# Designs tried in a protein design chat: VH-VL binders against Argininosuccinate lyase 2 (argH2). Part 22

Target 1, 199 residues: Argininosuccinate lyase 2 (argH2), of Mesorhizobium japonicum (q981v0r135to333)
Amino acid sequence: ATELQRHSIPIPETWLATSIRDVENILAHGTLPVVVKPVSGSGSSGVRLCDSAAAAIAGFNSAKSVLQDQVDLPSPDILIQQYVEGKEYSAEIIAYDGKLHCLGILAKHKGPPPCFVEVGHDFPAPLLEPSLQELASFASGAVSALGLEFGPAHVEFVITESGPVIIEVNPRLAGGMIPVMLSHALGTSILDMVIRLYA
Short names: E, the ipSAE of ESMFold2; O, the ipSAE of OpenDDE; V2, 0.75 times the mean of E and O plus 0.25 times the DockQ between their complexes.

## First folded at step 12 (VH-VL; framework fv_benmelstobart)

Design h3 (from d6 with heavy chain S31D; at its last look DockQ between E and O 0.75; V2 from the best seeds 0.00; counts 0 for: loop humanness VH .275 < .308)
Fold by ESMFold2, look of step 12:
Structure h3 (fold): chain C 199 residues (1-199), chain A 118 residues (1-118), chain B 107 residues (1-107)
Amino acid sequence: as target 1 above (199 residues)
Amino acid sequence: QITLKESGPTLVKPTQTLTLTCTVSGFTLGDYGMHWIRQPPGKALEWLGVIWSGGSTYYNAAFMSRLTITKDNSKNQVVLTMNNMDPVDTATYYCARKRWLSGYFDYWGQGTLVTVSS
Amino acid sequence: DIQMTQSPSSLSASVGDRVTITCKASQDISNYVAWYQQKPGKAPKLLIYDASRLETGVPDRFSGSGYGTDFTFTISSLQPEDIATYFCQQYYNLPYTFGQGTKLEIK
């Protein structure tokens, strides 16, 4: 997050909470609504949009339960993150030899709040080509700011009226059907491409 | 308040290189693509190119052999360089910004007239 | 490149008149058209985007319509301060292109 801020890349404000008291302290500054999620969750497990202190406390307890079920950690932590409203997209990027290649931009389809369960993805995103260039440049800039020199990156971000906000940058292949959809659309195996990078 | 201001020489000789600087304020330069557009006297606007937020560029094919756009986010500056200027390149040069995922320009600089003559 | 052909090239009208300017694209560009006002010595000012949406702070006497290839810009009741050149712009694809402009004068 700090590296992204140093490169002037917008990110939502994020806090770490280890107790209900931490949640109460964070919310004392009127930062609602927030997203409460486990530190190391998969998919949308334990993730909840909270628009009140009571909802945030319930979300903390729910996320804590998910984290304990997913991994047996002695002191599991919960993230509380500023909610960012807007259309959500992802970018699939391959970095090698100091170069970044955007394989595609996907539009995400989500279920209703507060859980925002992922319902599907469109590839390519239903956007004009100049807009796809604009998003690809933004996502590549974020990966570059983190110094990834080799391997895949999955970037999740939201486009708001005031610009893009990074939600997550993962140095891994996207989950779900995204690699399959990209492989089909591009006529090559994305997984094979990544494996060859590591060979 | 968002402002864009072009600066640079107003007179260049044929074959010289033009360098124009767009200085921005009121927004974070690293978050937006910046466009260069020119208007020859009495003629239509011509889109020259863009530098996107992440630093990649796209140039109008008519100018791409002699056009370079760069930026320095720490100085809030975008720089247009155009080689081998000719009298037909006499125009008012504008920098412009747009909303994300749109192609229309809601913020323009005041423009700077560049005259190319001996 | 997508050509934007604007008509008329110049127009003279009286205060209070309804003024209509048209722009024709060389291909289907959906509604990806903007309209600008440019006064002498000034940068263009955005008036209309997405063919028909009014930019914030623009008087409601300005309007736009169209879809596909044919687009219309209208001033419902001409005011003295509306003397300017008006341009259309397509943003369906790069390079972005502009109409040649319509110089509007008051009789």
Scores: ipSAE 0.543, ipTM 0.834, lowest interface PAE 1.9, mean pLDDT 81
Fold by OpenDDE, look of step 12:
Structure h3 (fold): chain C 199 residues (1-199), chain A 118 residues (1-118), chain B 107 residues (1-107)
Amino acid sequence: as target 1 above (199 residues)
Amino acid sequence: QITLKESGPTLVKPTQTLTLTCTVSGFTLGDYGMHWIRQPPGKALEWLGVIWSGGSTYYNAAFMSRLTITKDNSKNQVVLTMNNMDPVDTATYYCARKRWLSGYFDYWGQGTLVTVSS
Amino acid sequence: DIQMTQSPSSLSASVGDRVTITCKASQDISNYVAWYQQKPGKAPKLLIYDASRLETGVPDRFSGSGYGTDFTFTISSLQPEDIATYFCQQYYNLPYTFGQGTKLEIK
């Protein structure tokens, strides 16, 4: 997050919480609503929009529970972010040989707040080609800014009226069926592509 | 106050390389796609290429082989390099800003007339 | 590439006249059209975007319409300060392309 900010890449204010006390402290200086989510995970599991301190604490506990089911940590980190309103998209990036290649832009379909359950994806995102290029560049730039010069990256961003905002960058392929969908659409195995990078 | 200003040589000999610099102010360069557009005297506008906010580029195929666009966000500068200039490349060259997820240009430089002549 | 065929190339009209310029796209480009005004020795100025949306600060005598392949730019009442060359532009796809321009003069 700090590195993205240093490169003037739009991101929501983001905090890490390991305790309810942290949540309270964060909210003392932050602005509602916020999104509470596990530091790791996929499919929006444990993600919750919170418009009150009580909700944020509940969200924290929920996210913590979800994370603990996946990781054996006594006090896992939970992310708290300023809520960014807009439609969510993602980009799959492959970095190799000093170049970043965007495989494409996806439109994410989410259920209503507060949980934003993912219900599907469109690939390619139904945007004009120039816009797809613009967003691809934007996402790639974010990956580059973070120094991720090798391997796959999954970038999540929200398109706002003023432009896209990065909400998450994962140094891995997207989870679920997204790699499968991309592979089918692109006529090549994304997984094999990535494997070849490490071979 | 948003400003764009093209700078560079106004006279180039045939076969030489043109280098123009667009210096911007009033906004963060890294947040916008920057485009180069030229206009021969008395002729229509011709889109040359773009460097997107993330640094990726796309060039008009007509110029791809001899056009390069780069930028330095820290200097608020975009640079156009065009090789093997010919008298037919005589034109006013503009840098222009594009709004996010749009394709039209809201701010333009004043343009710089580049004459290619022996 | 998408061609924008603009017409007429030039026209002369009197102050107060209604002026109409057209652009025809070589394919369906929805409403992704912009119109610019360029005065002599100046950079183009955005007047209309998304075919019919007036840019902030632009007089409402300027308007645009159209969808698909046929687009129209209109000055409802020509003013002396409107002497300029006008261009349409498509931004449906890259490369962006412009019309040939219409040089507007006042009689």
Scores: ipSAE 0.871, ipTM 0.949, lowest interface PAE 0.4, mean pLDDT 94
ESMFold2 (binder alone), look of step 12: mean pLDDT 92; pTM 0.929

Design h4 (at its last look DockQ between E and O 0.68; V2 from the best seeds 0.00; counts 0 for: pae E 3.6 > 2)
Fold by OpenDDE, look of step 12:
Structure h4 (fold): chain C 199 residues (1-199), chain A 119 residues (1-119), chain B 107 residues (1-107)
Amino acid sequence: as target 1 above (199 residues)
Amino acid sequence: QITLKESGPTLVKPTQTLTLTCTVSGFTLGSYGMHWIRQPPGKALEWLGVIWSGGSTYYNAAFMSRLTITKDNSKNQVVLTMNNMDPVDTATYYCARKRWLYSGYFDYWGQGTLVTVSS
Amino acid sequence: DIQMTQSPSSLSASVGDRVTITCKASQDISNYVAWYQQKPGKAPKLLIYDASRLETGVPDRFSGSGYGTDFTFTISSLQPEDIATYFCQQYYNLPYTFGQGTKLEIK
C-alpha cells in the first residue's frame, strides 16, 4: 500500500491490525465506514463493511477466525481499509521479459453490504474498448509500481466518480473458477501459461 | 487550479523531429490519461494519441510510425515526439486531460502551441 | 475509423435565436459524443458530454441530444459571447475523431 502511494496510485487508506486495541487506535484517527478483511483471504471470505467501532471489532474477530481456519496462525494480521464506493473490477496480469500483459478486465458482481458475497463475474467486462485499455494500463501500472516484474498478478480495483482506486494487488492468479473462465474465453490454458514461466 | 502548458520549438524544418512537452499542475498526472491533439490552421481537430495513467500508449494509426508519447509522473510532464515532420504537420498542438470515467472526452486543455514546419 | 460528419460548416444567426448544429456518426456510437466550443486563439472548451450532459459551469442555454448515429447541439437563445467554432467528438472507439466544425457568427 505504501509503495503504491509513493507512485501516486490511488488507494484507500489502509492499516494493519493485530489486536482489538489496534482497531480502536486506527478508528480513532480514521473515518467510518471501513472494510475489514484478512490479509491473505480469497474472494470475499472474511470481508466486512463496518460503520461503527463495534462492527469493526466484530469484523476483526471474524476475519481473524477465518484466517485461523485457513493458516492456523495464533495472531493473524487483519487489514482495515477506508471504504470505497463503486463497482468493483479486477485485472489478470502476466509479467515476463520486462513487460506486463493484461489478459483482461473482469467485472465483479457482489452481494449487498456488509459481506459483499461474490455472486459472479463478467469477462470481458462490458466496457468500451478504450476503457478496457485504460483500466488495463492502470492495473499494470500498479503491478509495476510494486516491482512485480515476473509472474501473474491479480489486481482488484473500484471505479469511483473520481476514477479507479486500487484495493488489492495479489502476486498470483485469481482464485476460484476465474482462471478456468479466462482460459475458456481466451482459448488457452492460463495455468499452463503461468507454469511455463517457471519452467 | 488545473493547468496544462505545452512547450517546445515553434519552428521545425522538414524531416526534423518535433519534441513537445506538456507540463501539468493542479492534479496527479499518474491518475489521468493524457492525450495529444492537433489542429491545422482553420481546420478540424485531429487526435494523435494517448498515454494512459499506467504508462501504456495508443497512437492514431496515421501517426504510429513516427509518434511517441512518454511521461514522467514525478515531473508532471508528458512528452510528444514526432519524427519526419512535413509542412502538412503545421498545426497547433494541444495536450489534453481525459477524466477518469467511462468516457473519452477532454475536460482540460493546454493553451496549445503553434508549430510551423518550414524550410 | 469512425467519421463524424458535422453540419453546417458555418452559420449566422441573431441574438436570441435558436441555433442547431448536427453531427452524424458513420456507425452506432450510442451516446458517446462530446461537444466543444472554441474561440479564436483559444483551446476547445468542453460544453456537453455523453451526448446530453451539461458540463459543470456551462450555461443551460447549451444542450445536446441524440443516440446512435444522429446528434444535435443546440443553443436555445444565442448570446454575443457565443461567437465561436463548435466541434462534436466521438469517444466510442479509438482513434477519437472530431467533426469538421461549425463556425458560428452573429448578424
Scores: ipSAE 0.655, ipTM 0.865, lowest interface PAE 0.8, mean pLDDT 93
Fold by ESMFold2, look of step 12:
Structure h4 (fold): chain C 199 residues (1-199), chain A 119 residues (1-119), chain B 107 residues (1-107)
Amino acid sequence: as target 1 above (199 residues)
Amino acid sequence: QITLKESGPTLVKPTQTLTLTCTVSGFTLGSYGMHWIRQPPGKALEWLGVIWSGGSTYYNAAFMSRLTITKDNSKNQVVLTMNNMDPVDTATYYCARKRWLYSGYFDYWGQGTLVTVSS
Amino acid sequence: DIQMTQSPSSLSASVGDRVTITCKASQDISNYVAWYQQKPGKAPKLLIYDASRLETGVPDRFSGSGYGTDFTFTISSLQPEDIATYFCQQYYNLPYTFGQGTKLEIK
């Protein structure tokens, strides 16, 4: 997050909470609405849009229950993030030898608020090629700013009225069916490409 | 407030290299692609090229052998360089930005600078 | 490259008249057309996008229509301040291309 800010790449304000007291302290000085989500998880599991302190506390408890399914966590950490409204996309990027290759831009489909359950993805996003080039350049800029020189990166971002905002950059293959969709669309195995990078 | 302003020479001799600077305010160059567009006197606008937010470029094939677009995000500057200028390149040069990354129309334009190519 | 052919090249009309300008694309570009107003010595101003959607702050006497290859821009009741050159732009694909413009005069 800090490195993205150094490169003037917009990110929403994000906090960690480990207890209800942390949630209350964050909201005493923060701006609603916020998104409450677990620090780890797949899709939108345990993710909740919260427009009040009571909703944020309920969201914290819901996200905490998602983390309880993971035995490797020493304590439940919950992200509280400023809500950013706009069209959501993801980019699948492979970094190798200082070069970045965007494999594709996907549009995210999410269920209604407050939970935003992920319901699917479109590949390619239903955009014209110049727009795909622009989104790919934005996502690649974020990966470059983080100094990721090797391996896959999954970038999530939102296009808002005030500009694009990076939500997450994960140095891994995307979850769900995204690698399969890309492999089918590109005519080659994305998993094989990643294995070859590490071979 | 979003502003774009072109600066550089207004008179260039044939065969010289033109360098124009677009200075921006009110947004970050890491978030938006910046486009260069020119208008010869009495003629249609011509799209020259773009530098995307991440630094990659795309140039109109008609100009790509002579055209370079660069930027410095920390200085809020985008630079157009066009080699081997010819009197036919006399035009008003604009920098422009889209409102939405997923669109293709330009909400923000500089005032333009007329560049005359003459001996 | 996608050619945008605009007509007429110039137009003279009276205050209160309905004015119509057309653009024809050399291929199907769906609705990816914008219309601009350019006053002498000024940068272009966006009026219409997606062929028919009015930009914020633009008077509703301006309108646009069309899909595919044929696009129309209309001023329903011409005002004195509408003296300008008007032109279309396609943004279906790069390079973006523009119509030659229509110079509008009031008689």
Scores: ipSAE 0.362, ipTM 0.747, lowest interface PAE 3.6, mean pLDDT 81
ESMFold2 (binder alone), look of step 12: mean pLDDT 92; pTM 0.927

Design h5 (from d6 with heavy chain S31T; at its last look DockQ between E and O 0.70; V2 from the best seeds 0.00; counts 0 for: loop humanness VH .275 < .308)
Fold by ESMFold2, look of step 12:
Structure h5 (fold): chain C 199 residues (1-199), chain A 118 residues (1-118), chain B 107 residues (1-107)
Amino acid sequence: as target 1 above (199 residues)
Amino acid sequence: QITLKESGPTLVKPTQTLTLTCTVSGFTLGTYGMHWIRQPPGKALEWLGVIWSGGSTYYNAAFMSRLTITKDNSKNQVVLTMNNMDPVDTATYYCARKRWLSGYFDYWGQGTLVTVSS
Amino acid sequence: DIQMTQSPSSLSASVGDRVTITCKASQDISNYVAWYQQKPGKAPKLLIYDASRLETGVPDRFSGSGYGTDFTFTISSLQPEDIATYFCQQYYNLPYTFGQGTKLEIK
């Protein structure tokens, strides 16, 4: 998050919460609404848009329940992130030899708030070619700013009225990413390398 | 609040290289791409090319053999370089910013008239 | 490249008149058309986007319509401050291209 800000790339404010007290502290000085989600969830599992402290506490407990089913986590951490409204896209990028290659841009479909259940993806995103160039360049810039030198990267971002905002950059360290993206298949084994702010 | 300003020479001799700088404020070049567009006197606008926010470029095929667009995000500057100028390249040169996911330009520089003559 | 053919090339009208300018694309470009106003010595100003949507702060006497290849720009009641050159732009594909413009004058 901090490295992206150093390169002037917009990101939403993000906090880490390990207890209900952390949630209360974050919201005492934060701006609602927020998205509460597990640090290592798949898709939209345990993700909630929260417009109040009570909703955020409920979202924390729901997200914690999702993490309880993952036996390999050392501690169940919950992300609290400023809500960013806009069209959501993802980019699949391969880095090697000082070059970044965008394999494709996907448009994400989500269910209604507050849960935003992920309902599908369109590949390629239904956009004109110049817009695909614009999105690919932005996503590549974010990967470059993080210094990711080798392997695949999955970039999630939202286009708002005031411009693009990076939601997540997930480095993935192996080949085979292309068949998953072409088939629009869901990835299941992902290291949790999320953008975060100091708590 | 958002401003774009072109600067550079107003007179160029045939065969010389034109270099124009677009200086921006109110937004970052890490977020928005920058387009160059020119207008010969009394004629239609011609789109020259773009440098996208991540640094990739796309040039109009009519100009790509002699056109280069570069930028320096830390200086808020985008630079147009056109080699081998000819009197037909006499035009007002604009830098412009478009809205995200669109192709129309909501912010333009004032433009700078470049005359190519001996 | 997509060619935008604009007509008329010039137009004289009186204050209060309805003014209509057309733009034809060389291929189907859906609604990916913008219209601009340009005063002498000034940069273009965006008026209309997506063929028919009015830019914020633009008076509602300006309007646009069309889909596919044929597009129309209208000033419902010409005002003295509307004297300018008007032109269309397609943004369906790169390179972006513009109509040659319509110079609007008061009689």
Scores: ipSAE 0.619, ipTM 0.863, lowest interface PAE 1.3, mean pLDDT 80
Fold by OpenDDE, look of step 12:
Structure h5 (fold): chain C 199 residues (1-199), chain A 118 residues (1-118), chain B 107 residues (1-107)
Amino acid sequence: as target 1 above (199 residues)
Amino acid sequence: QITLKESGPTLVKPTQTLTLTCTVSGFTLGTYGMHWIRQPPGKALEWLGVIWSGGSTYYNAAFMSRLTITKDNSKNQVVLTMNNMDPVDTATYYCARKRWLSGYFDYWGQGTLVTVSS
Amino acid sequence: DIQMTQSPSSLSASVGDRVTITCKASQDISNYVAWYQQKPGKAPKLLIYDASRLETGVPDRFSGSGYGTDFTFTISSLQPEDIATYFCQQYYNLPYTFGQGTKLEIK
């Protein structure tokens, strides 16, 4: 997050909470509404929009529970972000041979607050070609700014009235059926592509 | 508050390379696509190319072979380089800012007239 | 490339007159059209975007309409300060292209 800010890439204010006390301290600065989510969450699991301290604490406990259910994630670290209103998109980026390649832009469909259950994706996002180029460049710039020069990256961002905001960058492919969907649309196995990078 | 200003030589000889710099202020360059547009005297506007926020570029095919656009976000500068200039390239050159997810230009530089002549 | 055919090339009208400029696209471009005003020695100024949306700070005597291939720019009551050349632009796809322009003069 700090690295993105250093490169003047828009991100919501983001905090790490390990206790309820941390949550209370974070909210003392008047940052509501906030989004509470597990640090390693996939999709909308454990993600909650919180417009009160009580909701934020509940969201924290819920996210903590989600992490504890994952054997490979012993840390109860929870992310708290300022809520960013707008349509959410994502980009799949692959870095290799000194270049960043955007496989495409996805439009995310989410249910209503507070949980924003993910209900589907459009690929490619239903935008004009120039806009897709613009978003691809933006997402690639974020990956580059973080020094992710090799391998796949999944970038999540929200389009606001003033422009896009990065909400998450994962140094991995998107989860679920997204790689399958992309593979079908692009006519090549994205998973195999990534595997070959490490071979 | 938002300003764009083109700078560079106003006279170029045929076959020489034109280098123009667009210096911006009042906004973060790294968060906008910046475009170059030219206008021959008394004629219509012609779009040359764009450099997006992440650094990717797209050029008008008519100029792709001799046009390069780069930028330095830390300096708030965008640079246009155009090779093998010809008298037909005489025009006022503009840099312009594009709004997100649009294709229209809300802020323009004042433009700089570049004359190509022996 | 998408061509924007603008008409007329020039017109002269009196103060208070209704002025209409048209632009025809070579293909369907939905509502992705902008209109600019350019005064001598100045850069173009954005007036209308998305075919009919008025840019902030622009007088409401300026308006735009159209969808698909045929677009219209209108000045409801021409003012002396409106002397300029006006351009349409499509941004449906790259490369962006402009109309030939309409030079507007006051009688």
Scores: ipSAE 0.869, ipTM 0.950, lowest interface PAE 0.4, mean pLDDT 94
ESMFold2 (binder alone), look of step 12: mean pLDDT 93; pTM 0.935

## First folded at step 13 (VH-VL; framework fv_benmelstobart)

Design i1 (from h1 with heavy chain R97H K98R; at its last look DockQ between E and O 0.93; V2 from the best seeds 0.00; counts 0 for: loop humanness VH .275 < .308)
Fold by OpenDDE, look of step 13:
Structure i1 (fold): chain C 199 residues (1-199), chain A 118 residues (1-118), chain B 107 residues (1-107)
Amino acid sequence: as target 1 above (199 residues)
Amino acid sequence: QITLKESGPTLVKPTQTLTLTCTVSGFTVGGYGMHWIRQPPGKALEWLGVIWSGGSTYYNAAFMSRLTITKDNSKNQVVLTMNNMDPVDTATYYCAHRQWLVGYFDYWGQGTLVTVSS
Amino acid sequence: DIQMTQSPSSLSASVGDRVTITCKASQDISNYVAWYQQKPGKAPKLLIYDASRLETGVPDRFSGSGYGTDFTFTISSLQPEDIATYFCQQYYNLPYTFGQGTKLEIK
């Protein structure tokens, strides 16, 4: 997170909590609403918008429970972020040979608050071509800023009135059917592309 | 307050390379795209290209073979390089700024007239 | 590339007159059109964006309309300070392109 800020890449304030006391301390200095989510975010599982301290604590416990189902850690790290208002998008990036290649921009469809369950994606995102290029560059820049110079990356961002804000960067392909969708649209196997990188 | 200022040679000989620098104040070039636009005397505006926030570029195909746009985030500057200049390239060159994800320009440099002549 | 055909190339009108400039796009570009005013020795100044939205600080005698391929810029009552060259621009796709310009003079 700090690394992105050093490169003038907008991100929400982000904290790590391992206890309810941490959540309370964070909220003492932060501003509601916040988003609580597990560190190992596979999709929208455990992600909650919280507009009160009570909600944040509940969100923390929920996220903790989700992680404990995946990993046997008694005190997993939970992410708390300032809520960023806007429509959410994502970008698939492939980094190799000193270059960053954006495979495309996706528009994310989410359900209502507080959980914002993902219900679908549009590819390509229904934006003007210049905007798609602008966002592709933005997402690639974020991946580069984090030093992810090799392999795939999944970038999540929200477009606000003042511009895009990075909310998550994963050093892997997007989950679910997104790689399949991209492969179909692009006429080439994204998985094979990634496999070849490591061959 | 946003300020854009173009600087560089105002006279270039044919076949030589033009290098212009846009010095930016009021925002960081690392956080926004920057566009270059030129205007021959008494003629229409021509969009040359853009360097996006992440560093990737897009050039007008008419100039792609001889145009390069770079930036230095530490200096908050954007640089235009155009090779093999010709008298037809005589124009006022502008760097221009816009808001995110819009295509109209609300901030312009004052422009710098570049004359290509032997 | 998208061509913007602007007309007329020059126009002379009297103070108080209604002035109309048109731009025609070579393809459907929705409402992604801007209009600029440029005075001699100065950079263009944004007046209208999204075909009909007035930029902040611009007098309301300036207006724009249109959607698709045909766009119109209007000065409802021409003032002496409006002497300038006006340009339309499309930003539907790259490369961005401008109209040829309309040089406006006062009789």
Scores: ipSAE 0.899, ipTM 0.959, lowest interface PAE 0.4, mean pLDDT 95
Fold by ESMFold2, look of step 13:
Structure i1 (fold): chain C 199 residues (1-199), chain A 118 residues (1-118), chain B 107 residues (1-107)
Amino acid sequence: as target 1 above (199 residues)
Amino acid sequence: QITLKESGPTLVKPTQTLTLTCTVSGFTVGGYGMHWIRQPPGKALEWLGVIWSGGSTYYNAAFMSRLTITKDNSKNQVVLTMNNMDPVDTATYYCAHRQWLVGYFDYWGQGTLVTVSS
Amino acid sequence: DIQMTQSPSSLSASVGDRVTITCKASQDISNYVAWYQQKPGKAPKLLIYDASRLETGVPDRFSGSGYGTDFTFTISSLQPEDIATYFCQQYYNLPYTFGQGTKLEIK
C-alpha cells in the first residue's frame, strides 16, 4: 500500500484486524461502508460488504471462519477496506527480465451485495483499444511499484468517476476460468507461457 | 485549477533534436495519460503520442522512429524529444490532458511555436 | 490510420444564420467524435464530445450529430464571437486524427 502511494497509484484505505476490538477501533474513526475479507482466499470466499458496525463484526467472524477452515491459526488477520464503488476489472501481468507484459484486461461480473459473488468475466473488456492500453499501463505500473520482477501477477481494480483504484495485486495466476479464457482468446496456453518463464 | 505550459526552444536548425517540456499544475502527471499534439501553420492538428500513467508509450507511426515521450513525476513534467528536425516540422506544439478512459481533450497548453530553419 | 475528411474548408455567413460543418470518417467509428473551436493564436477548445454531447459551459446554439462515418456540427444561430476555425477529432483508435478544419468568417 505504502509503496503504491510513493508511486502515486490510487488505493483504498485498508486496515488489518486480528480481533473484534480491532474492528471496533477501525470503525470508530473510519467511514462506512467497508469491505471485510480474509487476508487470503479464493474468489469471493469470506468477502462481505458492511454498512454498519454490527455487519462488520459479523463479516469479521465469517472471514475468520474461512481462514480457520483453511489453516489452523491462533490469530488470523482480516482485511478491512474502504468500499470503492464502480465497475470492476482485472489485468493479467507477466513479469520477466525486468519487463512487464499485460496479457489482457477482463471485465468482472459480480452478484449483488453484501457478498459480491463473482458470476463471470468478459475478455477482452468491452472498451476501446486506447482505453485497454491506458488500463494495462495502470495495472503494470502497480505491479512494477511493488517490485515484482518475475512471474505472473493478477491485478484487481475498480474504475471510479476519477479513475482506476487498485483493489488487489496477487503474484499468481488468476483463479477460476480466467487462464482458460485467456488461453483460448489469445491462441496460446497461459500455462505454457509460465512454464517457459521457468525453463 | 488545471494548467499546462509548454517550454523549450522556439528556433531549431535542421537535423537538430527538439526537446519540449510540459509543466503541469492542478493534477499529478503520474496519475494520467499525457499527450502531445502539433499544428503546422495553416494545417490540421497531428497527434504525436501519449505516455500513459504507468509509463508505457504509444507513438504515431509517422513519427515513431524519432519521437520519445518521458515524464518526471517529481517535477510534474512531461518531455517530448524529437530527433532530426526538418523545416516541415515547423509547428505549434501542445501538450494536452483529458480524463481517464476518454479520447477527447479538455485541457490544452497555450502551445509553443517551433520554427525549423537554417 | 482513420482519416477524418472535413468540409467545407471555409465558409462565410451572417449573424443569425444556421451553419453546418461535416466530417466523414474513413471507417465506422461509432460516435467517438469530438468537435473543437480554435480562435486565432489559441489552443483548441472542446465543444462537443461523443458526437452529440455538449461540453459544460458551451452555449446551446452549438450541437452535433452522427453515427458511423458521417458527422455534422451545427451552430443554430451564428454570433459574432463564433468567428474561429472548427475541427473534428476521432478517438475510436490511435493515432487520434483530426479534420482539416473549417475557417468560419462572418459577413
Scores: ipSAE 0.544, ipTM 0.834, lowest interface PAE 1.9, mean pLDDT 81
ESMFold2 (binder alone), look of step 13: mean pLDDT 90; pTM 0.916

